# Designs tried in a protein design chat: VH-VL binders against B box and SPRY domain-containing protein (Bspry). Part 2

Target 1, 197 residues: B box and SPRY domain-containing protein (Bspry), of Mus musculus (Mouse) (q80yw5r259to455)
Amino acid sequence: SPLLTQLWAASVLGSLSGVEEVLIDERTVSPLLHLSEDRRTLTFIAKKSKVCSDEPERFDHWPNALAATAFQTGLHAWIVNVKHSCAYKVGVASDQLPRKGSGNDCRLGHNAFSWVFSRYDQEFCFSHNGYHEPLPLLRCPAQLGMLLDLQAGELVFYEPASGTVLHIHRASFPQVLFPVFAVADQLISIVRGPLAT

## First folded at step 1 (VH-VL)

Design d7 (framework fv_danvilostomig_arm2)
Fold by ESMFold2-Fast, scan of step 1:
Structure d7 (fold): chain C 197 residues (1-197), chain A 116 residues (1-116), chain B 109 residues (1-109)
Amino acid sequence: as target 1 above (197 residues)
Amino acid sequence: EVQLVESGGGLVQPGGSLRLSCTASGFTFSSYWMSWVRQAPGKGLEYIGYIYSGGSTAYASWANGRFTISKDNTKNTVDLQMNSLRAEDTAVYYCARDYGDYFDYWGQGTLVTVSS
Amino acid sequence: ALVMTQSPSSLSASVGDRVTITCQASQGISNYLAWYQQKPGKVPKLLIYAASTLQSGVPSRFSGSGYGTDFTLTISSLQPEDVATYYCQQYYSTDYPLTFGGGTKVEIK
């Protein structure tokens, strides 16, 4: 598969035509999170400081948020800066992911609708539908790249700085997927794509 | 509102040690990374290192082994311990708030002079 | 080592002039580039981050552009208070130490 070649090329420069500018959908942002003005940084605020509108898209318990862009076909890549957080989840979720409630059906990695790389302190896992695969990492990644190949049915997690593939998950993915984020310590930020000149 | 105030600069002899301190106010200090940057007289800016909000540090290769960054969230201070000082370490030392590997607020700087 | 090269090292221009400062990275850094202004005897001040995003409170006559290896800071109409040394800074890789350009001194004729 040319996937690994594409992944290596993307990781070397950190931003290629295949690396997309992803923005967070402010309507989905949990009340436990603050979204920056540029819609790229999610900060964990621990306690609800202000009342959010009770929109159907908004997560109301878990500290989750979705990207504004949905993926249906093709090859997609994006990078998240995670160096400021010891507790986060990043990956993809189906449009069927429930937004309301405290149960596992809204908890990333514990349902059939989300596929995530997670960090909790010194533990790293890939999680989907309650299955947690430990990932033995020697160093905490400062950035995480994701490459989604919907034709091949592959979701790849990699470290852009080193070009190291951390995990590959193969599946027949649902019709519509969104980049998904959760942060429970400090902040994470989507790496900015090329700015319009 | 945001303020960073450095202290501890002064004259030190080659081979000596000096500890700089930076006191922060006007923001939630414990939530931010903090960095140190120096500037030799008449020269440009040179990065030294950072401390993550959780306490982990990283340094420029030339500073590694001689300089140590630490912080105290109770006192809202970030410190730079400098050892084995050389004449070429003479500079104004700035602490800076690290917002995403760029620096949105800087202290006024404190001068360190290394000479016999 | 990732080296940032600024040109020119100094320039003199008249009030109202369009001033352009260039910054080149020794390798691709995407848009992870910040610009700082340091007036004589003062501390550095953030002007621009992410190559072209203006920091809150910075006058609109300042603008940044570029991607990859070539970046530009532009002052559309130079004012007396803009006399300063300007520095670019890359923050692309978490593996490298952060690096600054050598600075460009802007003076008024």
Scores: ipSAE 0.000, ipTM 0.451, lowest interface PAE 16.3, mean pLDDT 84

Design d8 (framework fv_danvilostomig_arm2)
Fold by ESMFold2-Fast, scan of step 1:
Structure d8 (fold): chain C 197 residues (1-197), chain A 118 residues (1-118), chain B 109 residues (1-109)
Amino acid sequence: as target 1 above (197 residues)
Amino acid sequence: EVQLVESGGGLVQPGGSLRLSCTASGFTVSSNYMSWVRQAPGKGLEYIGYIYSGGSTAYASWANGRFTISKDNTKNTVDLQMNSLRAEDTAVYYCARGRYYRGYFDYWGQGTLVTVSS
Amino acid sequence: ALVMTQSPSSLSASVGDRVTITCQASQGISNYLAWYQQKPGKVPKLLIYAASTLQSGVPSRFSGSGYGTDFTLTISSLQPEDVATYYCQQYNSYPPSLTFGGGTKVEIK
């Protein structure tokens, strides 16, 4: 039932012990993106203006980047400030996601290796392996939270301020997943989580 | 109720510059993805570039460096600045409203003719 | 560079005929394909998106099918007002790498 799913999701979010500190892996950052010195902010620059090393991990066409932290087991949560961007994708990707080329195999949401929430102006979707589910939102989220439960096989997208669950995806996930990001308008920033006491 | 009207077309000498403008009514460019597409006489449609609601732009590789797209949210207009024009740039230029994650165009302007000739 | 190839480049048919236009992508594009109608001297008009979804206000005699690399636009019973050039467009590539087919001109005998 959709109601039971919402109640369950609210319970899981309520049991969350805190948001993790996630940082971008500078070696993966597309030449179309600028990464801030604190490795939390990705800015879309549209034109390749810097010399990038030819890393095997670096995306060379799509404006993508991966987090430096890999998730293999357990419950993980992180939040992204998306207030300043009208075109972005956030979610998780397998370590098997190809980095080179302009094809769908490197395009977030169009391959078997990525699961993303996306915004393109006023349209919102969840996308995986070329399947795109439109999400009718009552308002544009300023922040997006992600909750990944690798034991239960669940990826939850929610709005932290209201606690509203936006989407839940259930799957048997690969053994290694990374937070993944794409931005094609202005910037997005990983929110600094509270530190352990 | 949605309407797009292009203006600014005309005759330009090779090497010259021209600025096209697209005025939107029935919706706001501040909330929409806008694109420019051209069509040479007797030829097909060719994509030029876009501007997102937040202001970021990108261009087809052949247009990059010569063409610039900008917008004015208060005037509800989208402009295309064209530099270093060549005879091959002779075409009808269309302003079109895009559907972003789907990338197709649901409304088009009537087009404005740009002729590059001596 | 993802290339879209349309066939035929032109066709002539009678009123009431079933007309088929094809569009082939040089690489897989899932169902990210749109069809446009452009009447002589007029602006292009969206007919179909997502390969098979009919735009509101478009007559039901128009239909689209296909997935991956091969796509078809069908007019089940050609009418005089259908005289136009039809274009396919892929939107599987990230903008600004959107590409159009070369067009198919449909005329009445």
Scores: ipSAE 0.006, ipTM 0.483, lowest interface PAE 14.1, mean pLDDT 84

Design e1 (framework fv_ebronucimab)
Fold by ESMFold2-Fast, scan of step 1:
Structure e1 (fold): chain C 197 residues (1-197), chain A 117 residues (1-117), chain B 111 residues (1-111)
Amino acid sequence: as target 1 above (197 residues)
Amino acid sequence: EVQLVESGGGLVQPGRSLRLSCAASGFTFDDYAMNWVRQAPGKGLEWVSGISWNSGSISYADSVQGRFTISRDNGKNSLYLQMNSLRAEDTALYFCAKDYWDAFDIWGQGTMVTVSS
Amino acid sequence: QSELTQPRSVSGSPGQSVTISCTGTSSNIGAGYDVHWYQQHPGKAPKLLISGNSNRPSGVPDRFSGSKSGNTASLTISGLQAEDEADYYCQSYDSSLSGYVFGTGTDVTVL
């Protein structure tokens, strides 16, 4: 039940001792985005880079990027600082997500291959396959946490500072998923978590 | 335990330069954005500059843009403000402040900068 | 410059309630950005009093409360005490400045 799922997710979040450090795959970064040297910050530049690549991995229209690490099994958590952007999408995408073209098949949240939390100005929603669920948030989050449980089939969006669960999505996810990012205003950054022992 | 300590303030002549430092302890410095906030004698608080945890995002108040440079050294848990072309209106107590969800949850005691001939 | 408008001063007697308003624009409070409040006693650094419109940090008495509606945020101090005599500042993020903006400040006097 939804209530039991929320209680379970809250319990798992309370028992986490750290989050995974994720780096962006520079081969996937849209020409509309600048990737920092440490591969953690994506800045929207609204113009194509001078170094254009026809690599099959690279998004060529939407301002998207993928993480370098694929998740195939287990429990994964990561945090993104979204403080400086009023237009972004963060979540997970299948390796089957198309990279080329301007259509909805490459637009995060508008296809069967991506599951994202999105912000556009003061509107928030969870989006998958063209279905958009409004999220009535009382505050603009400065950081977004994501918890992906591939065995249980759950993707949780939460506020790290308070531990508040913002949204839980249940699905039979593909085995190979990547953290995915889109930025259409300013920048977002992957937060440096505590080092694993 | 958790603290920010500013240094580098003093009396300086108009047109000269001054560099402020802020030493952080008691928290994971490289997880947080940092800010400089100033307060002129008897006046209110004015945000000066901010820098993200990795220096990937930097912003300045219009009054200091082009004259001040914010920077950080995460290996030394330190924040800096390089102040060039100082003016009388830059006279203020300068606070170092930790950013937590756009709120400034930890403040230093401030370092006084006086720009006078 | 300050971008958020506060009354210069408010006053009350011990045990009464006072409310401080903070009015912004469409690029800050009106855009939905959170409002934070700070208390500053003479000669001291500011102290975070309310974060995220209405949350109290550990150690802040529950007689301090915050709210936000439209372009305006409010800080209410109930059961006013002598030690509440201080300057109070609101603060938000401003998208047109790509930075933070403070209120003009309010001097609270306990009569």
Scores: ipSAE 0.000, ipTM 0.457, lowest interface PAE 16.7, mean pLDDT 84

Design e10 (framework fv_ebronucimab)
Fold by ESMFold2-Fast, scan of step 1:
Structure e10 (fold): chain C 197 residues (1-197), chain A 118 residues (1-118), chain B 111 residues (1-111)
Amino acid sequence: as target 1 above (197 residues)
Amino acid sequence: EVQLVESGGGLVQPGRSLRLSCAASGFTFDDYAMNWVRQAPGKGLEWVSGISWNSGSISYADSVQGRFTISRDNGKNSLYLQMNSLRAEDTALYFCAKAYDEWAFDIWGQGTMVTVSS
Amino acid sequence: QSELTQPRSVSGSPGQSVTISCTGTSSDVGGYNYVHWYQQHPGKAPKLLISDVSKRPSGVPDRFSGSKSGNTASLTISGLQAEDEADYYCSSYTSSSTLYVFGTGTDVTVL
């Protein structure tokens, strides 16, 4: 299929072109999360850090963070190691996503500004704007790949090790999108490029 | 006036179970991650297990994974460690520790001694 | 599980400065700013001395300081006093096998 071909091509291009700079934006990191020094690992702390900056960009309730890289055009691929977490969300969010408050407008997958793949224990789901599509997975993925094709209007979630497509969402996406992350158990890490399994 | 008080330790035979408790006072218990750290007589510190403020994140040291279960009751300001299939190597003083983030342990109890022996 | 490497013992005279090293890998000390130091007197529970590499909790004297370079964190005790005789443990978050590891411990003797 065209999507599978694009997914494979994006994985190959990601390996050949070197590391696309997908690093976490420190200014957005929730006080419930710790960001590693290399800006690739988010760890769930369950308590905010002592020195909490008061930036408008920072999530102040939900354990969310944004990547520093904005996607506006083209084909983008990145991989997240999720092996060590049973509660996470990964995907993309508009720059319009609210940062402050405990409501659904800041909760990934419960608003018009975020599109995420989520795991909670043994339950897997794709969520956007309060609509939740269960995903029947036979095993927990150790890594999740994402492919964003802004020309085609496609966001693809896949398992890099097997090449299996887990979900495809088609939409006319907003002008500016960021990789977005939420962690409510252990940690997740951005991989430095597609791993050769 | 913040304090943690451990209880439930004692002498137990290999293969048996023990449940440790930790009573917290003087701080808002449900705002903090809680941990168990042990120290065998005359030896160093070993982290055993940790649990986040809402029980949404739980982790264990490899040496106890599958045998120990950490839990908390925020309504009772209490932390627990259920220890199953105990081994001689589990003999240690078990400390309850509060984190102000998940890994900086700012408040410690005095410990409860667990001795696993036939 | 791998422990962080500390010297077995360090000694100094009152008023002098001593430094304790804590060496790990890029998966713990080198990769994150989650390095903490604890002081333990005989028969007592550990006390948090330094958090997040270099931050002093309330009540800890300025003569205790922490730093990090690459895979090695250091605790420096300046103006050494008799009450500083204790065991000192570093600790770090780790991404390798467990979430948290302690150092092997260092006995500080004031001569």
Scores: ipSAE 0.006, ipTM 0.483, lowest interface PAE 12.6, mean pLDDT 83

Design e11 (framework fv_ebronucimab)
Fold by ESMFold2-Fast, scan of step 1:
Structure e11 (fold): chain C 197 residues (1-197), chain A 119 residues (1-119), chain B 111 residues (1-111)
Amino acid sequence: as target 1 above (197 residues)
Amino acid sequence: EVQLVESGGGLVQPGRSLRLSCAASGFTFSSYAMNWVRQAPGKGLEWVSGISGSGGSTSYADSVQGRFTISRDNGKNSLYLQMNSLRAEDTALYFCAKGYWEYDAFDIWGQGTMVTVSS
Amino acid sequence: QSELTQPRSVSGSPGQSVTISCTGTSSDVGGYNYVHWYQQHPGKAPKLLISDVSKRPSGVPDRFSGSKSGNTASLTISGLQAEDEADYYCSSYTSSSTLYVFGTGTDVTVL
């Protein structure tokens, strides 16, 4: 139910001190992506002419990036503005996620190390380890909220403006998780500051 | 509704240039990688060139590298292939194909435009 | 660029099963799960038949199936029908500067 979903989301978010300030780790940003100066906006440019440092943290094929902050315990919430992109993935990844290569081990949602909500044009899925669950969304979300409860083992995707929960995934997560991002059309941006419920 | 229509093919002499166009309709053009694939008469498929959705990344087959240039105009929903220094070996039916950046499958193809390079 | 190796032709009678192999290297078929199959009838554009090794697009009968073992991918057509007489091409993503490589093609003849 939409009402019950909104009440549940408000109750959970009300227990937090607000959404966290998450910043992209510039060392991980794929050469297919441009990172803004404030480290919140990833723009798909698909240009490899300005090759970045070949640091071991950097994705070299897929248009992926990781947040700078790792989560090990507790409740974490962050919001991404996705209204300008028709092709993106957002969620969490283990520190064991490989950074190099074009195989499924680096492809978000196709390995044991990443859990993502994805949009590709008008198709929406939750993906983990090559299992893809279609999500029956009738409207494209402008913003995506993520709530990670490491003690409960829950990853929640929701629309902040409406309070609508889009998907809940339950699992025993690895101890070290990072917010993870991929964008293959236009841009996505991490929303600033704390948000009230 | 989802369609790709190629144009610009024809008879051209060796060493000259030709520009192919592909008009896309029925999908969000800028969200998908686009490709040119050719087929010489009676022969198999050969991938020629690809371009990312934004137009920022391009790739070419070794046989055309340095001679062909792929480009796109997302405002016009159009894909182009500029072919320079044409050779008899470039004679083929040229297909425009929609690919997925992530999946790399070509799910929509045009009917092709014939390029004949002959003296 | 090198092409993926397919048999030049396979043949069968209606109702039989035929299998087409597509052999590459660890830098394409063996290294990634981005193997696709296309069906081309004479005078027509290719049509996507199987994507990502084994996924069938909407409208493709389940008698068409795909698999992969090591450096070789396979397309199996069960319950062969007259309308399956066509050329079949595999393709794969490659880790080289080129994005895609096609197979040499296989002519399927329904006897």
Scores: ipSAE 0.013, ipTM 0.505, lowest interface PAE 8.3, mean pLDDT 83

Design e12 (framework fv_ebronucimab)
Fold by ESMFold2-Fast, scan of step 1:
Structure e12 (fold): chain C 197 residues (1-197), chain A 120 residues (1-120), chain B 111 residues (1-111)
Amino acid sequence: as target 1 above (197 residues)
Amino acid sequence: EVQLVESGGGLVQPGRSLRLSCAASGFTFSSYAMNWVRQAPGKGLEWVSGISGSGGSTSYADSVQGRFTISRDNGKNSLYLQMNSLRAEDTALYFCAKRGYYRSGAFDIWGQGTMVTVSS
Amino acid sequence: QSELTQPRSVSGSPGQSVTISCTGTSSNIGAGYDVHWYQQHPGKAPKLLISGNSNRPSGVPDRFSGSKSGNTASLTISGLQAEDEADYYCQSYDSSLSGYVFGTGTDVTVL
């Protein structure tokens, strides 16, 4: 079943004309994070910024951020460079994800509103709604690709350089999903797609 | 059925205290920020206070800061507003409102309100 | 202290279009915060009509539309009907207040 799933995912990836240009929504960025001017790089600064305004959209405890682009239908793909971080989470979140507070309702992978691939040191897992599935990876990915098929109800995590599928999650997703990010060590960057200017 | 029901309003003298309650049903209460919004008779809407889903963060309008305290009991699906040192200007219908699904913080579900009258 | 400014009242005939403006400042609408709109019939609780500048919640007729430009948001009601007689409030977030701010309210009359 896993082999057939990987072959299917590789076939879909091979048919893509390129990955999407995704940018981070500055209004959502946690005060524990610094966002670059091009809105692609999130750097963990470990100290709350005094210059961050307290917008309703902004995460105020966990080091989270959302993409500016919402996905409602179709097939979407984006890549994140994770080479420089030992602690991160990447995936998708519903617009229902709470922004304020220190509880699990705002913690990616610990609520019904987020689906993430995570790394903590040498441990990798897929997390959703408090269920954590360990992923036995032999090497740390330098880049993580995500492919979201809203018609099929599939979220695929893959390694772009090798074409290796790392995990596939199947679900009936909410109508509106956003790429979601958390970084608690160094930095992560959204990779510019071949079709981006 | 998603519903918010306020209670605890009434006639109270200036300088006294009153505690409002809001009972929530039909949704995962602990997952959503909750707010109190008031409306004086014949006047517009005024945001009073907000609390995060976990209860870890609270915020208040300048007009009530230091006098009102918002709290919640997620085990009982209940929101509260402790109102101290009440003034005539606090006379209003008090609505309980849930922060909705939209990214920008719209209030998608409202209760019917409970009337607070501060008068001698 | 800061409220969003709306006209006191707007009137129109059945089938006509009316537009309600909501003007803010650099600390709210001008800072890029989204604007939400609520409809309130006499004696009733407010109902969310438009969220995030232009999104209609389920059950809201497409006669209602929202837009935002600079410091001003607008709610347009096309094909005006008698049931549209109500008070309308805009709402945004104000960074200088660290809280939510409502508009002064607009009474819509169908003549």
Scores: ipSAE 0.006, ipTM 0.499, lowest interface PAE 13.2, mean pLDDT 85

Design e2 (framework fv_ebronucimab)
Fold by ESMFold2-Fast, scan of step 1:
Structure e2 (fold): chain C 197 residues (1-197), chain A 120 residues (1-120), chain B 111 residues (1-111)
Amino acid sequence: as target 1 above (197 residues)
Amino acid sequence: EVQLVESGGGLVQPGRSLRLSCAASGFTFDDYAMNWVRQAPGKGLEWVSGISWNSGSISYADSVQGRFTISRDNGKNSLYLQMNSLRAEDTALYFCAKDLYYDSSAFDIWGQGTMVTVSS
Amino acid sequence: QSELTQPRSVSGSPGQSVTISCTGTSSNIGAGYDVHWYQQHPGKAPKLLISGNSNRPSGVPDRFSGSKSGNTASLTISGLQAEDEADYYCQSYDSSLSGYVFGTGTDVTVL
């Protein structure tokens, strides 16, 4: 029942006491992106980096990056500030996502290894394996929250300030997942987790 | 205002050369791949050539490979097409076209075209 | 062979729906590459109508819709209007050519 699912997701989001601190893995950052010193902000520079080691982990064509944190079990939540970008993708990717090449196998949302929420100007959609579901949003989100429940097999996209669920995807996820990011306009940044008490 | 303006077309004899230009305004030119697309009178669209934002990737349709050279000058917000060894079948309206985004091969902005007529 | 195959012409009356097919091969549409659609009025430059199989750019009416299945993409125009009388072209990427291919084009006539 889609309505019951939305109510359940909203209840879980409302009871969360914090989000995880996620940092970007500098080894994966595309040469089209600049990573800030605190490893939270990705800026699209459209000019290939002069300092780029040819590591197996590094994306070499698409402006993608992975988080340093791998998720294998449990419930995980993180928030990305997307206010300053009109072209981005955020979600999760399998450790099997290819890093090299310009084909669809490295393009987020166009392969079996990535699940993303995307914005291109005023269009919003959820994409996985070349299947694209348009999302009719009344307002452009300034922040996007992600909630990954590996026990339930759910990936939830939500607006953190209001707790509004934007999309829920259910799947049997691969053994290892990473938060994944792509930026093709300005910047996006990972929001700090709350201080532990 | 986002705009592409082509120039350099004209009447030319077979075997000769012509250089087309495309002036871009209203967007960050060096962030986007650019293309040339042609249309013969009363016929359909044919992709001619494409160039990436930094000129690191260049491709041509088989019909023009070895004869045409695409280039860009990001400092001048300009795209060029050098056409050598022109043939009657190269007669067409030549459009300049911009890629929509880094991960879209759609062409969202087009110029009005410049007419190239190859005739004896 | 190099071009995507479209019907030469499609016609309809105002208010009706018309569908234009675009058939490719295993090296383009069949390989999973996106299909884009363009509208061209006589004497004018093409205008991007649909990107990435089904996405409508800002300013394109919602009566235009796109879909893709296997080797074939389709553009549907619902509530056909006189201003829709134009040529329509599909476009994709072809891996065997390492370049872009356009469809043969379709004349839409509003009777």
Scores: ipSAE 0.013, ipTM 0.512, lowest interface PAE 8.3, mean pLDDT 85

